# VH-VL binders against q0atu2: the designs that were tried, part 29

Target 1, 119 residues: q0atu2
Amino acid sequence: MLDKKARIRTSREYRNVFEKGKRLSGRFLIIYYVENALDNNRFGFITNKKIGMAVIRNRIKRQLRAIVREYQGQVKNKHDIVLVARAGIGKSSFEGMEKDYIAIMKKAGLFARNANKID
Key: E = the ipSAE of ESMFold2; O = the ipSAE of OpenDDE; V2 = 0.75 times the mean of E and O plus 0.25 times the DockQ between their complexes.

## First folded at step 16 (VH-VL; framework fv_dusigitumab)

Design m7 (at its last look DockQ between E and O 0.66; V2 from the best seeds 0.00; counts 0 for: pae E 8.4 > 2)
Fold by ESMFold2, look of step 16:
Structure m7 (fold): chain C 119 residues (1-119), chain A 122 residues (1-122), chain B 111 residues (1-111)
Amino acid sequence: as target 1 above (119 residues)
Amino acid sequence: QVQLVQSGAEVKKPGASVKVSCKASGYKFTSYYINWVRQATGQGLEWMGWIDPYDSNTGYAQKFQGRVTMTRNTSISTAYMELSSLRSEDTAVYYCARVFEYDDSGYYMDVWGQGTTVTVSS
Amino acid sequence: QSVLTQPPSVSAAPGQKVTISCSGSSSNIGNNYVSWYQQLPGTAPKLLIYRNNQRPSGIPDRFSGSKSGTSATLGITGLQTGDEADYYCGTWDDSLSAGYVFGGGTKLTVL
């Protein structure tokens, strides 16, 4: 589970990322990201009702949190990052979401150099 | 300032179609969904559907499925709603509205267009 | 009638307080955040309350919202003549193919 300090919580915080941030799209995910004025990263997750029923959305949200937690130590600090699940994500595997996340984060330049376990 | 500016009033015959435009300014157009809502004279608000301007994905209210098409042109930050096979009961003011999604239970229309009056007369 | 039930009208004198109810079900108000919209005569709706009880910038604190179970309430204190409008509750409905739903609207008259 992500620490409370590492979560984007308010409407204002989310709006700032959407309006000021950069956007990159993958197969299952979209990320928005912007530098923040903190000494840590913050993550937000959006899995709206258009993806499917609540059990599916909750599964997706849990899996994305687990992926973010696995790689959070390799992410460059001082960024607010929002992950938005695309409509087709419900048909993906955990491994598919993980690969997509890694690819997007590499393309965004958000992983620290010398990240050993990322292909 | 965040704004949605809609096209002008339309008068149509039954059986025709209408296409209403909604031009966004003051924010990143592809970052927020656009809803369409209509209101017949003296009546309440009726939700028609949403479009994601990023990829053109849509969701329509069941009542309008098969008659409504929502599209967008990202180069001019404009969303469109087209309603076909018009009937007199489609006479209404049509609104576009921006949706903010900051968690999976939140869905609200924070900025509205001025409305477009569509009159269907026989 | 409407999926969300509101009284058709309410009235009170300037300076008084009113509440406007919005009654729904577990598939809408019970599981989802409620928003309220104000529509002044001849104008587009305006967001008044979101996430049950939050006010956007520029909305005075005499407007308030609350939610309990499958019901939501809009409160307005210190009524002014300029508050005469139609008020709508709205929320997402999780039931089959429903989508977003509005209440039928409540006309507020300040006498």
Scores: ipSAE 0.011, ipTM 0.677, lowest interface PAE 8.4, mean pLDDT 86
Fold by OpenDDE, look of step 16:
Structure m7 (fold): chain C 119 residues (1-119), chain A 122 residues (1-122), chain B 111 residues (1-111)
Amino acid sequence: as target 1 above (119 residues)
Amino acid sequence: QVQLVQSGAEVKKPGASVKVSCKASGYKFTSYYINWVRQATGQGLEWMGWIDPYDSNTGYAQKFQGRVTMTRNTSISTAYMELSSLRSEDTAVYYCARVFEYDDSGYYMDVWGQGTTVTVSS
Amino acid sequence: QSVLTQPPSVSAAPGQKVTISCSGSSSNIGNNYVSWYQQLPGTAPKLLIYRNNQRPSGIPDRFSGSKSGTSATLGITGLQTGDEADYYCGTWDDSLSAGYVFGGGTKLTVL
């Protein structure tokens, strides 16, 4: 699990990302990202009702948190990043989600130059 | 400031269709779902459905399946709700509302349009 | 017939406290945050409470919300004449017919 310090928690924080951040869309994920004034990254997760019932949303959320946690050390610092699950994500594999995450993050230029474990 | 401004009152005959518009301003239109909620005279609020302005995905209440169509025009930050095969019981004030849906906030409507009165009468 | 059940009406004198109940089921209130909406006569609904007990900016602390199990409660202290309105609870329902659901509404009369 992500440390509380690494999590976007408040409505205000989410609004800031959505209103001021950049947006990139992948196959299963949409990311919003914006620089923050902190020394660490914060991640938010949105599993909208459209992706399915609560049990599905919770599963997807857990999987996304796991993915983010796996690669968080390789992400450029001082960013607020919100992951929004797209409708098709419920039918995707974990590996598919991971691949999509990596692709989007690369496209966004959010991985550090010396990052390892990047597919 | 964030606001939703809806189109004016409509008077329709039974069997006709009505299309209500909802223009958003003050925020990134494609970043928030729009809900449609109606309220018959003297009655409670009734959820009709949602639209994602980004990709036009929709979810309709079962009651309105086949009769309601929600659309949007992103270039003018406007959402539309069209209800067909109108009946007298469709007479109501129709509201659009911005949906706030985040992990720590839940699902709620934080900004509402002023409402559009739709009257269905023969 | 509303999925969420509210008392049709409540009343109290100015300065008094009132509570409005909202009862649901596991698929709605049980699993999701509850919101409350205030609707003054002749106006659009206004968000009053979100996330069970959080107040949006501009909402005085006289308004409070709570949730327990499959029920939610709106509390209003120091009742004012301007509080006379209809109040609706609402939440998402994770049932097979997933969607947002409202309570039937409660008319608050300030005596």
Scores: ipSAE 0.196, ipTM 0.812, lowest interface PAE 2.2, mean pLDDT 91
ESMFold2 (binder alone), look of step 16: mean pLDDT 92; pTM 0.942

Design m8 (at its last look DockQ between E and O 0.31; V2 from the best seeds 0.00; counts 0 for: pae E 7.1 > 2)
Fold by ESMFold2, look of step 16:
Structure m8 (fold): chain C 119 residues (1-119), chain A 122 residues (1-122), chain B 111 residues (1-111)
Amino acid sequence: as target 1 above (119 residues)
Amino acid sequence: QVQLVQSGAEVKKPGASVKVSCKASGYKFTSYYINWVRQATGQGLEWMGWIDPYDSNTGYAQKFQGRVTMTRNTSISTAYMELSSLRSEDTAVYYCARVFEYDDSGYYMDVWGQGTTVTVSS
Amino acid sequence: QSVLTQPPSVSAAPGQKVTISCSGSSSNIGNNYVSWYQQLPGTAPKLLIYDNNRRPSGIPDRFSGSKSGTSATLGITGLQTGDEADYYCGTWDDSLSAGYVFGGGTKLTVL
């Protein structure tokens, strides 16, 4: 459901975030984030091979995309943000991942203060 | 400065257990996996397994399954590796190393401890 | 016995160039980034190259890495006597016994 414009798509784009960005860890997630030169945010999703087989990792990616889409209207613009799932995330509920995402994004200062939610 | 400082040398008898500690400093301990790697005299590096210090999840190399236990204490930023039923072949230097991981394909050890020599007397 | 195969030794004179090969399979080098570690005599290993060809801060540009198919190569130019060390390639292996694997190591002698 995330628009093509709002996705980090290439290995080069991912590497830029990993190499130049800040890193912040939560219970189930790690985020990397860096300012970009665009007028919008972009999101990337990485699942750790230690989580398990590809089908499990793909399911987790879909759940994380849904969480990001739910809160995208609250995120400060002009950031590339990569979410990395920790190895133990497969045991977490959707609600647990969502709570962790909210907490980590607040700690990073990436939620806009007093922003109106836009569907 | 990121550092991993390991416990001192150990001399053990066959059949005993050894527990090596690895104290992390200069970074958020729970944010990075720790690998354990050993090296017998004159031989190469041998990966033993990983621990996620955030939740204690582990993955052990098959060779050590059933003999190795990796743990941590987050309050003192310390990882541990315990190897049981020691044999003379377990005589080696044991290293801890911080794993940097940021991509599906990337997994490498960017900071290493100084090593702990374990000698099994037989 | 190593999953990744390296030559056991290489040697060259100061100022020369050497390459060290690392041969694996699709489940390791083919699917995953390769790292190289330098181990000076009597010391712990140190990260030399990550992500196939990237250098950590403090590693001079005369060290280089590359990957093609299921093989990786470490290049060292302008050899110095301080480069005498053991060099290990390493990567993740995706096979059923998944885990990290090292090459057997290559001893570099600078004559």
Scores: ipSAE 0.043, ipTM 0.700, lowest interface PAE 7.1, mean pLDDT 87
Fold by OpenDDE, look of step 16:
Structure m8 (fold): chain C 119 residues (1-119), chain A 122 residues (1-122), chain B 111 residues (1-111)
Amino acid sequence: as target 1 above (119 residues)
Amino acid sequence: QVQLVQSGAEVKKPGASVKVSCKASGYKFTSYYINWVRQATGQGLEWMGWIDPYDSNTGYAQKFQGRVTMTRNTSISTAYMELSSLRSEDTAVYYCARVFEYDDSGYYMDVWGQGTTVTVSS
Amino acid sequence: QSVLTQPPSVSAAPGQKVTISCSGSSSNIGNNYVSWYQQLPGTAPKLLIYDNNRRPSGIPDRFSGSKSGTSATLGITGLQTGDEADYYCGTWDDSLSAGYVFGGGTKLTVL
């Protein structure tokens, strides 16, 4: 589980990311990211109703949180990042999700240069 | 200013189809789902379905499965709802609404179109 | 016949407090945030409350929302004539027929 301070939790915070941030699309994920004025990164997670039943959405959310937590130390600081699950993610393996996350984060240039878990 | 502007009133015969448009402005169109909700005269609100403007993915209420088609044109930030095989009971005001979804299963419709009256009569 | 149940009507005098109930089940209100919508006569619905108890900007604090179990409540204090409207609760339903569901609506009359 991500630390509370590392999570985007309010409607206002999400809205800020959506309206001011950049968007990149991967195979299973869409990310919105914007710089923040904090000393830490914050992550948000959206599993829309299109993903499926609540049980499925919750599973996907847990998996995404696990992935983000695994790599959070390698992400450039001072960013708000929202992960939006795409429709096909429900059929993806955890490894597939992880791979997509890494790919999209690399594309966004959000990993630090000294990152050691992204290869 | 965020707003949804819908097309004008429609009068149709039973068995015909109607296509209502919903033009979005003031926000990133592809970042928010659009819901369609209708309201028969003197009746309550009835959810019809949703569309993701980003990839055109849709989910329809069971009641309208096979009769409703939701589409979008991203170049003009416009969503469409087409209802076929119209019946008298389809006479209603049809609304489009922007959906805001976020963590912890937050889900609400924060911006509504002004509504489109569809009258089905022989 | 609506998935969510509301009283058909409520009424009170100006300045009074009214509450509107919304009852559902575990698959909808029990699992999801409730929103309330105000519909003034002849107008489109307007978001009044979201996430059970949050007010959008521009909504006065006279309006409040709460949720407990499978029920939600809208509270209106200091009732004004301009509050006369239809009020709808709504939430997502995670049942097999997944989708958004509304209450039947409550007509608020200011006496």
Scores: ipSAE 0.116, ipTM 0.784, lowest interface PAE 2.9, mean pLDDT 91
ESMFold2 (binder alone), look of step 16: mean pLDDT 92; pTM 0.948

Design m9 (at its last look DockQ between E and O 0.72; V2 from the best seeds 0.00; counts 0 for: pae E 4.9 > 2)
Fold by OpenDDE, look of step 16:
Structure m9 (fold): chain C 119 residues (1-119), chain A 122 residues (1-122), chain B 111 residues (1-111)
Amino acid sequence: as target 1 above (119 residues)
Amino acid sequence: QVQLVQSGAEVKKPGASVKVSCKASGYKFTSYYINWVRQATGQGLEWMGWIDPYDSNTGYAQKFQGRVTMTRNTSISTAYMELSSLRSEDTAVYYCARVFEYDDSGYYMDVWGQGTTVTVSS
Amino acid sequence: QSVLTQPPSVSAAPGQKVTISCSGSSSNIGNNYVSWYQQLPGTAPKLLIYDNNYRPSGIPDRFSGSKSGTSATLGITGLQTGDEADYYCGTWDDSLSAGYVFGGGTKLTVL
């Protein structure tokens, strides 16, 4: 699990990312990202109602948190990043989500140059 | 200033269709869902459905399935709600509203249009 | 007939406290955050409370929200004449017919 310090928690924080950040879309994920004034990255997760019932949304959220946690040490610092689950994510495998995450983060240029464990 | 401005009042005959517009300003239009809610005279609020302006995905209340179509034009930050096969019971004020969602399944409508009165009468 | 149940009306004198209840089920209030909306006569609804107990900017602290189990409550202290309005609770319903649901609304009269 991500530490509280590494999480976006407030509506204000989310709104800031949505309004000021850049947007990139993957197959299963949309990411919004913006630089922050902190010494660490913060991640937010949006599992909209469109992706299914609460149990599904919670599952997806847990999986996304796991993915983010796995690669958080390889992400360039000082960023707020919000992951938004797309409608099709409910039918994707964990590996599919992970692949999509890596792809979209690479496209965003958010991985450090010396990052390892990146497919 | 974040706001939603809706089109003007409509008067329709039974069986006709009505299309209400909702123009957004002051924020990234494609970053927030839009809900449509209606309210018959002297009655309560009734949720009709949602649209994702980014990809045009929609979800409609079962009651309106087959009769309602929600669309958007991103170039002008405008959402549309079309209701067909109108009947007298569809006479109501129709609202668009911006939906805010964030972690822990937060969900609320924080900005509302001024409403559009639709009157269905023979 | 609304999925969420509210009292049709409540009333109190200026300066008094009122509470408006909103009862639902496990699939809606039980699983999701509740929002409250104020609708002044002849106007569009306005967000009053979100995420059970948070106030948007501009909403005075006289307004409060709480949630317990499958029920939510809106509290209004120091009642003012300007508070006379209809109040609606709302939340997402995770049932098979998933969607947003409202209470029937409560008309608050300031005596």
Scores: ipSAE 0.146, ipTM 0.793, lowest interface PAE 2.6, mean pLDDT 91
Fold by ESMFold2, look of step 16:
Structure m9 (fold): chain C 119 residues (1-119), chain A 122 residues (1-122), chain B 111 residues (1-111)
Amino acid sequence: as target 1 above (119 residues)
Amino acid sequence: QVQLVQSGAEVKKPGASVKVSCKASGYKFTSYYINWVRQATGQGLEWMGWIDPYDSNTGYAQKFQGRVTMTRNTSISTAYMELSSLRSEDTAVYYCARVFEYDDSGYYMDVWGQGTTVTVSS
Amino acid sequence: QSVLTQPPSVSAAPGQKVTISCSGSSSNIGNNYVSWYQQLPGTAPKLLIYDNNYRPSGIPDRFSGSKSGTSATLGITGLQTGDEADYYCGTWDDSLSAGYVFGGGTKLTVL
């Protein structure tokens, strides 16, 4: 459910997250996150140009969107969150990216307290 | 206001090395890549590489691989570029620049340092 | 040697319009957004256009950009003597030696 209201849309919105937000790195992903003034979360996605050619970057972006969509109901509200793909992500499996996302979101404290089934 | 302030001009002999500094202010230093770009007198811009100040990861243009080292000190918001085994052809103005990227295809340098002149003279 | 081709110079009178071309390939301009940089004499380059056709704050709207296929164009209308500068296109190149590439630069003379 990444509809229009759940996405970061403008350069100003992205810049706000990078300038005011916190950064936390995993094996394949970096997240930037900041509290917003809305009642919902918004997500942005940036592929790292060091990943490779455009077809590879498009595949990675599609997979990350699917992962975020699967877990979006477990994320604490009122955050703008930008996912940045690291250079090594092109050699990761979908499951590897998913595990990395779960770990980094737990470390950031962004999963709701009662969302414990994700191991 | 966002600024990049570079170290002063340097004169070097062939075979020496040079280390140029780039101090950032007015933004979160670790949130943006830094590029290094050089320009020989009367010539165009030449990209040398990037550094991620957060974790020191780098990517160098193939021409400079093995001769360039990019580093940073996050406690003073400063990036560095060191070029070794200098030749007369390395005489140039060296710039640092902040990278902004969003979207899958965007990559641009929105803030530039004032430049550092390096002269290699035998 | 640059991978992006620009004319080495252009000239025009005050008040006229000029365009500056930038020609590349599918691995650079074809896949990635183009930026333009202005370098006034004795100064550092300054971002003029990003993401093909957007202006940063403070750049007047007489500067414009466009992209078609593997080519990009910078347009300048209402030329002023203060526009005399070198102009560079730039973009990321996805090829095996991936990195940022600039055009060779175009010297604009306002006569």
Scores: ipSAE 0.184, ipTM 0.763, lowest interface PAE 4.9, mean pLDDT 88
ESMFold2 (binder alone), look of step 16: mean pLDDT 92; pTM 0.948

## First folded at step 17 (VH-VL; framework fv_dusigitumab)

Design j1 (at its last look DockQ between E and O 0.36; V2 from the best seeds 0.00; counts 0 for: pae E 6.8 > 2)
Fold by ESMFold2, look of step 17:
Structure j1 (fold): chain C 119 residues (1-119), chain A 122 residues (1-122), chain B 111 residues (1-111)
Amino acid sequence: as target 1 above (119 residues)
Amino acid sequence: QVQLVQSGAEVKKPGASVKVSCKASGYKFTSYYINWVRQATGQGLEWMGWIDPYDSYTGYAQKFQGRVTMTRNTSISTAYMELSSLRSEDTAVYYCARVFEYDDSGYYMDVWGQGTTVTVSS
Amino acid sequence: QSVLTQPPSVSAAPGQKVTISCSGSSSNIGNNYVSWYQQLPGTAPKLLIYSNNQRPSGIPDRFSGSKSGTSATLGITGLQTGDEADYYCGTWDDSLSAGYVFGGGTKLTVL
């Protein structure tokens, strides 16, 4: 469900998040996040080259996208969020990555109180 | 005022070890990787490896594997590089540098320490 | 030997333009962003250009970067005596011994 408008795409967009945003570190992930002026969230993904070969990095990126998609309805709107994989992430299970994502997003205050509420 | 301040010059005999420190200030130490880079007199830059200060994960350039150890002490925001079995060819200025990453293809050193001269003689 | 090839030296008169080349391969420049570092005499390197063509805050627009295929170029216009320095390109190399690589460096003389 991460469509084109929910993706950070350009170097300028990434630079804005890195320069203006907050940075929080978890066990397997680092997030950068900043408020945007849109009506939606945007996500970017960086798989650290230090993890290993491209096939391993692509697997990690695919898994992180799946995790983000699963919880996107709970994320407070109007944020640009970049996830950076730490070197040790390749040793984690999908569940381990998921738990780390949940913990860091809670620490950042990015889960909305009324996520999935029907109006 | 993001800054990396390194330990002072060292003079060593062949076969000894040297440990260079790199103290970070003005940013959250555990949020950025640290590279080590050296430069022999009159020569170019040579990458030695990286450390993630958050969890101490490291990656070393092949040339230095087995001789280099990178560590850190997060309570004093300090990274360390130790090089063992020193030879005269290891005489160089050793730099630490903060890594900034963005996009899967971006990796660069945005802040550098002042350098530490290590002389291996006799 | 350097994985990335730069000319050892380049020179031009004050006010003129110079370019510094950096040649690599598909595993480094071809797949990864290039950065440039300036090292003034007796000092540590500093970041001059990142992501092929982006300038950090405080770097004047007379410094420019570009990348084409497996080559990168640093351009400097309006040369000043204070630009005399060594210039290094750098990038990640994805090959079996993966790691960061620098060019051999280029000494710029303003004369």
Scores: ipSAE 0.063, ipTM 0.726, lowest interface PAE 6.8, mean pLDDT 87
Fold by OpenDDE, look of step 17:
Structure j1 (fold): chain C 119 residues (1-119), chain A 122 residues (1-122), chain B 111 residues (1-111)
Amino acid sequence: as target 1 above (119 residues)
Amino acid sequence: QVQLVQSGAEVKKPGASVKVSCKASGYKFTSYYINWVRQATGQGLEWMGWIDPYDSYTGYAQKFQGRVTMTRNTSISTAYMELSSLRSEDTAVYYCARVFEYDDSGYYMDVWGQGTTVTVSS
Amino acid sequence: QSVLTQPPSVSAAPGQKVTISCSGSSSNIGNNYVSWYQQLPGTAPKLLIYSNNQRPSGIPDRFSGSKSGTSATLGITGLQTGDEADYYCGTWDDSLSAGYVFGGGTKLTVL
C-alpha cells in the first residue's frame, strides 16, 4: 500500500486537482495532475461506477495502486496525481494497464529524466 | 459560486421531443459528470443517467434507453438532455446535477439545477 | 416501486429527534455508500449527507447519517420547523442494470 502521506484522501484535495490540474486521457486511464507545495507526490484513485460491479472496481483499484507503487520513485516530485479508470479498463490485462499508465505519464511529462523502468 | 442553471418550462404534445439545457458555472465543467434526474408531480426522484462532459461518454437508465440522449457543449459549459417519443407519464420536473466521486467516497450529487418543468399533454 | 424503501412519512415536535430509515439490498446499500437529499417544498433537492455519514459544508451537525448492512439511517436532532421537507436516500446499484437509485422519499412534518 502507498504511504498515507502519498495519498490524496480528502474531498478538498480531490477538488483541487479537478479544478486546477491538467487532464490527459489514455486508452484505459485518465489522469489529472497538478503541482503541489509538498516535497512528495500524492496519488488519488477513482474507479467510477461505469467500469462495472464493485468486485471489478476493487480489482482495478488494487491493480492501479500496484502500478503506482512500482513507478512512484520515477515520478517527478511535488505533484498531486489522480488516476481515473476508464470504462474499458475492466477488460484490460495488468500489463495493458501498466503500459497505458506509462504512456500517459510520459505524455504528461511526469517521469524523471533518469527514470529506468519506462522504456 | 458553483451553480447549474436550467432552461425554462416546456409544453409538448405526445410523440414530440423535448431538449432541456443545463449551464454550469463556477467550476471546471469537464471535470465532473452530470446526472439527470426527474420527478413527476407529487412523486419521488428518478435517476435517468449520466454524461461525462469531457468525452460525452454516457450511461442511461434502462428505462430510458432508446428515448434519451445526453449531450454537452463544452465551449459554453452546457449539458443537454433530450427525451423523445414523449408520453403523459413523462410530465415531470427534470433536474441536472453535478456528480462527485473519489476514492472511498461513493457516488453522489452535490450541486443541483433549479429544475425544468416539462408538461406532456394533448 | 422504488428500489430503496423509506417510510412514507414521519413527524415530530420541534426540538425532538427523528430518524428516517432506508432499506435496500446487497447490490446497492450493501456495496455502496449512501447519500441523503433534502427537498424543501417547491425547491430542488439538496445534498444533505454523503459517504454514509459525511456532511457537506453548511449542513448543521443536527443532521447525521449511518449505514449498517443493507440499511441506512438519517438522524435529525433538535428538529426545527424549517426541517419540514421530503428526504430521499440514494446510492449506486451494482445490478445488471447498474445505475443510481433513490428511495421513495419520506415526508417529514414538524408538528
Scores: ipSAE 0.690, ipTM 0.910, lowest interface PAE 0.7, mean pLDDT 93
ESMFold2 (binder alone), look of step 17: mean pLDDT 92; pTM 0.946

